VH-VL binders against q0atu2. Designs and how they scored, part 32

Target 1, 119 residues: q0atu2
Amino acid sequence: MLDKKARIRTSREYRNVFEKGKRLSGRFLIIYYVENALDNNRFGFITNKKIGMAVIRNRIKRQLRAIVREYQGQVKNKHDIVLVARAGIGKSSFEGMEKDYIAIMKKAGLFARNANKID

## First folded at step 15 (VH-VL)

Design th11
Fold by ESMFold2, fold request of step 16:
Structure th11 (fold): chain C 119 residues (1-119), chain A 121 residues (1-121), chain B 111 residues (1-111)
Amino acid sequence: as target 1 above (119 residues)
Amino acid sequence: QVQLVQSGAEVKKPGASVKVSCKASGYTFTGYDINWVRQATGQGLEWMGWINPYSGDTGYAQKFQGRVTMTRNTSISTAYMELSSLRSEDTAVYYCARDYDYYETSYFDYWGQGTTVTVSS
Amino acid sequence: QSVLTQPPSVSAAPGQKVTISCSGSSSNIGDTYVSWYQQLPGTAPKLLIYDNNKRPSGIPDRFSGSKSGTSATLGITGLQTGDEADYYCGTWDDSPSAWYVFGGGTKLTVL
């Protein structure tokens, strides 16, 4: 479930998260996150040219979307969250990205209670 | 307060190597990539590459591939750039800079003071 | 495949306005976002503009940026003698592989 309602849609909405949100970095990922005025979470995914050519950037975005889908039910509501690919991410495995995501989200306090089931 | 403090000036002979250090303070060192940029006297800025201090991964400009090595020591929040097989053309000021990710790009928001490297016979 | 092209120099009197151009290509400016850096004499570069037109905190309103197509422009109004510096545009390029490209630089003289 990463439907239209759960997506950050416009460049202005993305920039708002970067401008107003908190930043937390991991090994392969950075998240920017801010409380929103909605009843639900929204997710965004960013790669830039330093990551590589478009085929590499698109592969990484697809993998990050899959990770977010798997854990989205555990994320506290009312947040806009942007995942930014960090330089070097193209050398990581899917499992490496997944573990990095879990660690970052826990450190940010964005996973709901009873998170031990996801560990 | 974010600071990047670099090692002092160096004079080298052609064929030698130089290793410049960049000590970070005022932020979580592993949370931001470090880029290296050089500038020959009276000339423009030339990007050399980046290091992800968390993973240790690097990416180098094609011009320097095979001659440059970027490393770090996370316990002392320090990045390093080593340039080998030095030539007179490598005489320049070498800068480290912090890479800040913003939307679909990134830019260099804080810079070290620069390290002058002179390569002479 | 390309270098960002800037005029080598520009000059104007205090109080006047100048613009500095930065011409690139589809693999850089045309497909991404431009930053500008100011380098005062004898100092390290400093971020002046990011995301084409945004100013970091502490940069006065008289500095502005814009982008159109494969070109970007830095505008400076109300010139002061302290604005004498070299100005560089910069951005990521992915051709032939990922790298950060700076323009050749523009020396601004305020007379």
Scores: ipSAE 0.830, ipTM 0.922, lowest interface PAE 0.9, mean pLDDT 92
Fold by OpenDDE, fold request of step 16:
Structure th11 (fold): chain C 119 residues (1-119), chain A 121 residues (1-121), chain B 111 residues (1-111)
Amino acid sequence: as target 1 above (119 residues)
Amino acid sequence: QVQLVQSGAEVKKPGASVKVSCKASGYTFTGYDINWVRQATGQGLEWMGWINPYSGDTGYAQKFQGRVTMTRNTSISTAYMELSSLRSEDTAVYYCARDYDYYETSYFDYWGQGTTVTVSS
Amino acid sequence: QSVLTQPPSVSAAPGQKVTISCSGSSSNIGDTYVSWYQQLPGTAPKLLIYDNNKRPSGIPDRFSGSKSGTSATLGITGLQTGDEADYYCGTWDDSPSAWYVFGGGTKLTVL
């Protein structure tokens, strides 16, 4: 589980990322990301009703948090990053989600140069 | 500029199938889901389903399960909606609409011009 | 038969204010954010309001939105003849499964 300082927690913080951040889409994920004035990254997770019932949304959210936690040490600092689950993600395996996350983060240039778990 | 251009009007007999196209331009086609919404003459809007143009995954309203098929051709940035076993009640204007994810929901920010489908004997 | 309930019609004279209500339930409006769409006669719907109360670029500030509990409201001030149209509220629902729901639509007549 991500610690509190590594999480986007307020609606205002989320909307700031949506309004000012860059948007990139993958197969199962959309990321909004913007630089912050902190010395750490903050992650947000969005699983809206389009994805499915609450039980599905909660499962997806847990899986995405697990993925982000696994790779958080390899992400360049000073970013607010919101992961938005796309329609159809509920049909994907965990490995598929992980692969998509890595791909979209690479495309965004958000992994550190010395990252060693993304190859 | 973002634009969704749909195919022309269709006239079909009961029991036939119709396939409506929606060509997208002005943005990355695979980056946004496409929704289909229809409107019977003099009636309100009715959501039919969504497609993820990147993955090809779909979700349909229960009312249309087994009768609707949504597909896409990414090489020409075009989404398709096929409705089979047509009946008179399917006479309507059919719209494609781009889905924009924002915070904990999404909204339809751009719409096609609509395609009139008439089902009559 | 619409999941969200709107008045079938509203009317007012130019320059006046009108409000259009949209009533839902805990599985839709009560648990997410509402959008509003304007449909001029013979045209496709157009996004008017998103995230309960935000206006897309090009939408004048005389259009406003709000939400409380399981209901949403669209407000139009300084009514103009060009505002005569059908207005629909919409949002996502997850009961019994994920689907987008619209209100029945409200016909606005400018007297």
Scores: ipSAE 0.863, ipTM 0.946, lowest interface PAE 0.6, mean pLDDT 95
Fold by ESMFold2, look of step 15:
Structure th11 (fold): chain C 119 residues (1-119), chain A 121 residues (1-121), chain B 111 residues (1-111)
Amino acid sequence: as target 1 above (119 residues)
Amino acid sequence: QVQLVQSGAEVKKPGASVKVSCKASGYTFTGYDINWVRQATGQGLEWMGWINPYSGDTGYAQKFQGRVTMTRNTSISTAYMELSSLRSEDTAVYYCARDYDYYETSYFDYWGQGTTVTVSS
Amino acid sequence: QSVLTQPPSVSAAPGQKVTISCSGSSSNIGDTYVSWYQQLPGTAPKLLIYDNNKRPSGIPDRFSGSKSGTSATLGITGLQTGDEADYYCGTWDDSPSAWYVFGGGTKLTVL
């Protein structure tokens, strides 16, 4: 589980990232990201009803949290990053979501330069 | 400037199929899902389904499952909706709409101009 | 018999105000966020309100939205003849499976 300080918690915090952040889409994920004024990163996870029923949405959020936790030490600091589950993600494997996350984060330039061999 | 431009009107006989196109411009086509919505004359809006143009994955309304196929060609930024086994009740204007993800929901922020499909004997 | 229930019509004179209701359930409005769409005669729908009460750029502030429980309301003040249109609420529903639902639509007549 992510540390409490590494979580985006309130609807206002989430909406700020959507309103002020850059948007980048992949196969199964969309990320919104913006620089914050903290020493650390914060991550948020969003599903909505188009993804499926609650049990499906909760499984996807758990899988995304696990992926983020695995790579969080390689992410450049001072960013708020929201992962949005995209329509069709329920048909993906864990490995498929992981590859998509890595590709998106590289494309956004959010991995530190010491992250040259993640996958 | 986001635009969705649809193919022209179609006249079909019962039992035939129709394929409507929706060409996107002014944004990254694969970055947003496309939904299809139809409207019979004097009637309300009826959601048909979505396509994720990056993955090609689709989700269809139960009413159309088995008769509708949504596809895309990413090289020309175009989505397609094909409806088979047409009947007179399928006479409607068919719209494509861009799906914008925002917080814990999404909504249709841009719509095509509509394509009239008439099914008559 | 729409999943989201709207009055079939409302009317008022220019300059007046009107509200349009949209009644749903816990599987849609009660657990998510509502959008409103305006459809002028002979045209495609346009997004009017999103996230219950937010306006896209270019929509004047005389259009407003709210949500309470399983119900949503579109408010229009300072009515103009150009507001004569059909208005639809819409949202995602996950029962029995994921789908987008529209209200039946409300025809606004400005007399």
Scores: ipSAE 0.820, ipTM 0.924, lowest interface PAE 0.9, mean pLDDT 92
Fold by OpenDDE, fold request of step 16:
Structure th11 (fold): chain C 119 residues (1-119), chain A 121 residues (1-121), chain B 111 residues (1-111)
Amino acid sequence: as target 1 above (119 residues)
Amino acid sequence: QVQLVQSGAEVKKPGASVKVSCKASGYTFTGYDINWVRQATGQGLEWMGWINPYSGDTGYAQKFQGRVTMTRNTSISTAYMELSSLRSEDTAVYYCARDYDYYETSYFDYWGQGTTVTVSS
Amino acid sequence: QSVLTQPPSVSAAPGQKVTISCSGSSSNIGDTYVSWYQQLPGTAPKLLIYDNNKRPSGIPDRFSGSKSGTSATLGITGLQTGDEADYYCGTWDDSPSAWYVFGGGTKLTVL
């Protein structure tokens, strides 16, 4: 699991990202990202009801956390990043989500230059 | 400026199909889901379904399962809603609406002007 | 018949305050945020309130929203003739594929 310090947890923190950050959309994910004044990245996850039933939303959230955790060491530091699950993600495989995450993060330029686990 | 411009009015016979278009502009088309909502004359709003323009994935209201097909053409930033086996009860104004994901919610922040579909024998 | 329940109509004189209720259940309003839409006569709906109580740009602060439990409320102060319209609440409800639900709509008449 992501460390507590690596998680966006408060409404204020989320609001800051939404208001000041940039927005990019992928196949299954929307990311909002903004530089923070910290020495670490923080990630937030949003699965609203349009994704599906609670069991689906929870599954998606767990999967997204796993993906973020896997690649967190390759993400540029000092960013707050919120992942918003898009409609249809519930029908996607884990691999599909991962691919989308990588793609959108690349597009955002959020991976470090020395990242070597990015396909 | 975000705009959703829909196709013109349609008149159909019962049993026929209608395909309404919704052309988006002023934003990245694939970046926002499109919802379809209809409104019978003098009645309230009724949600029909959504489409993810990026993936093409859709979700339909149970009421329209089997009769509605939502598609998109990304090259022209256009979403389509096709309703088959039309009946008189399908007479309504059909709207497309952009879905905005914000916090743990979504809402329809921009709407098309509506397309009147009349089904009559 | 709508999943969300609104009064069919409300009326008030210019300058007065009106409230429009929206009643749902734990599977919709109780679990997520509510939006409100304004539909002027002969026009498409317009987003009026989102996230229970937030106003989009261009919406004056005389429009307000609130939510408590399984109910939401739209408030309009300083009522103007231009506010005469239909108002709909909406939110997402649980289902295998999720579905959006609207209230039945409330016709606001400015006397």
Scores: ipSAE 0.765, ipTM 0.926, lowest interface PAE 0.8, mean pLDDT 94
Fold by OpenDDE, look of step 15:
Structure th11 (fold): chain C 119 residues (1-119), chain A 121 residues (1-121), chain B 111 residues (1-111)
Amino acid sequence: as target 1 above (119 residues)
Amino acid sequence: QVQLVQSGAEVKKPGASVKVSCKASGYTFTGYDINWVRQATGQGLEWMGWINPYSGDTGYAQKFQGRVTMTRNTSISTAYMELSSLRSEDTAVYYCARDYDYYETSYFDYWGQGTTVTVSS
Amino acid sequence: QSVLTQPPSVSAAPGQKVTISCSGSSSNIGDTYVSWYQQLPGTAPKLLIYDNNKRPSGIPDRFSGSKSGTSATLGITGLQTGDEADYYCGTWDDSPSAWYVFGGGTKLTVL
């Protein structure tokens, strides 16, 4: 589980990322990202009803948290990043989801230069 | 500016198929899902389904399962909705709409101009 | 017949306020955000309200939205003749699977 300080928690924090951040879309994920004034990154996760029932939404959210945790140390500092699950993600494998995350984060340039766990 | 431009009116016989196109511009086509909504004359809006233009994944309303096929051509930023085994009840205006995922919800922020499909013997 | 229930019609004189209700259930309005769409005669629907009470750019503040429990309400103040249109509420439902649902629509007549 992600550290409490590494999580976006309030509606205001989410809105800030959505309104001021950049948006990039992948196959299964959309990311909104913006620089913050903190010493750490914060991550948010959005699984709306579009992707399926509560059981599916909860599973996807758990999987996304696991992926983000795995690669957390390789992400550039001082960013708020919100992951939005796209429709159809419920049919994807964990590996496919992970691959999409890596691809979209690379495209956003959010991985550190010395990151070596993303290939 | 975001625009969705749909193909022209269609007249079909019962049992035939119709394929409506929706060309998107002004944004990254693969970045937003496309929904299809129809409206019979003098009636309300009816949701048909969605397509993820990036992956091609789809989700259809149960009412249209087995009869509707949504596809896309990313090279020309165009979404397609094909409805087969047409019935008189399928006579309606068909709309494509862009799906905007925001926070814990999604809504249709841009709509095509609509395509009239008439099914009559 | 529609999953969400709206009054078939409402009417008021110019300058007055009108409200349009939208009633659903715990599986739709009760659990997610509501959007409202305006459809002028002979035109495609237009997004009017999203996220229960937010207005897209270009929508005047005469239009407002609210949600309580399993019901949503659209409010229009300072009614103008140009507001005469059909109004639809909409949201996602996840029972038995994810699908978008509309209200039956409300015809607003400006007297």
Scores: ipSAE 0.812, ipTM 0.936, lowest interface PAE 0.7, mean pLDDT 94

Design th11
Fold by ESMFold2, fold request of step 16:
Structure th11 (fold): chain C 119 residues (1-119), chain A 121 residues (1-121), chain B 111 residues (1-111)
Amino acid sequence: as target 1 above (119 residues)
Amino acid sequence: QVQLVQSGAEVKKPGASVKVSCKASGYTFTGYDINWVRQATGQGLEWMGWINPYSGDTGYAQKFQGRVTMTRNTSISTAYMELSSLRSEDTAVYYCARDYDYYETSYFDYWGQGTTVTVSS
Amino acid sequence: QSVLTQPPSVSAAPGQKVTISCSGSSSNIGDTYVSWYQQLPGTAPKLLIYDNNKRPSGIPDRFSGSKSGTSATLGITGLQTGDEADYYCGTWDDSPSAWYVFGGGTKLTVL
């Protein structure tokens, strides 16, 4: 569930994560993340024009939101986390993006446990 | 310290191909996309395309579709741009540049020194 | 001619101020963020401004940027002879498909 409290809302909040946070990149994704002062996580999603036209960018955002929603219960609390689509992501499958997300989040130490999941 | 070091100058005849290399150091090569930009003498900058060095995916400017190939070798942190069927109009300095994602945009934060390619008969 | 339009040249005396314009469209400047690049004679371009108005580390605050509508502006105050260079605006455009567009460039002469 990505309710209103679990969303990064303003451009200032987004830029804070880029400016203060750590960066890790994978095959299709980049994450920026920083500890926040809340009891919960907040997620943000970014595509820019290098990814493609708006319809493609919106499809990718929808897919990334679905991935984050599926794994949100495994993420350590108190973090602002921004997922950035990487050039070439439009050629990936949903499964490819999901595996990339799991690997990046695990390397960042943001899962409270391994993201072991049987589809 | 981030550095992009390109291969040396090339002289080619029309119809030939050229392959320019761009060796990255001081950062995780697969973590940032590489873009290629050229500049004819006394002219402006012209974007050619990008490569994602992790996935190997590319995107090319329409002007160069069918003539340009961008590749990389991750084991030596090196990107390549190959331009085929060279014409005299391809005489230019060719740059590689690192693409940095920031908020809802990206920009070229580090550039190679440039590689002069001269195409003459 | 470039999709992003810049004046071909500007000049001013040391210590003075200049501005360099960059005019685009709704598919680029109007819907995204502008960067500026400085190219000193005989050298590679260097990032000068990003995110419309931010300076990377090492760029003095006499360089500034702004954006309004489909236009962007680079401002330079306290001109020095070392500022003689070509200046390019740049941004992503998604029409007809994704590509990076540079302005035509502006040659700054400090007389």
Scores: ipSAE 0.844, ipTM 0.923, lowest interface PAE 0.8, mean pLDDT 92

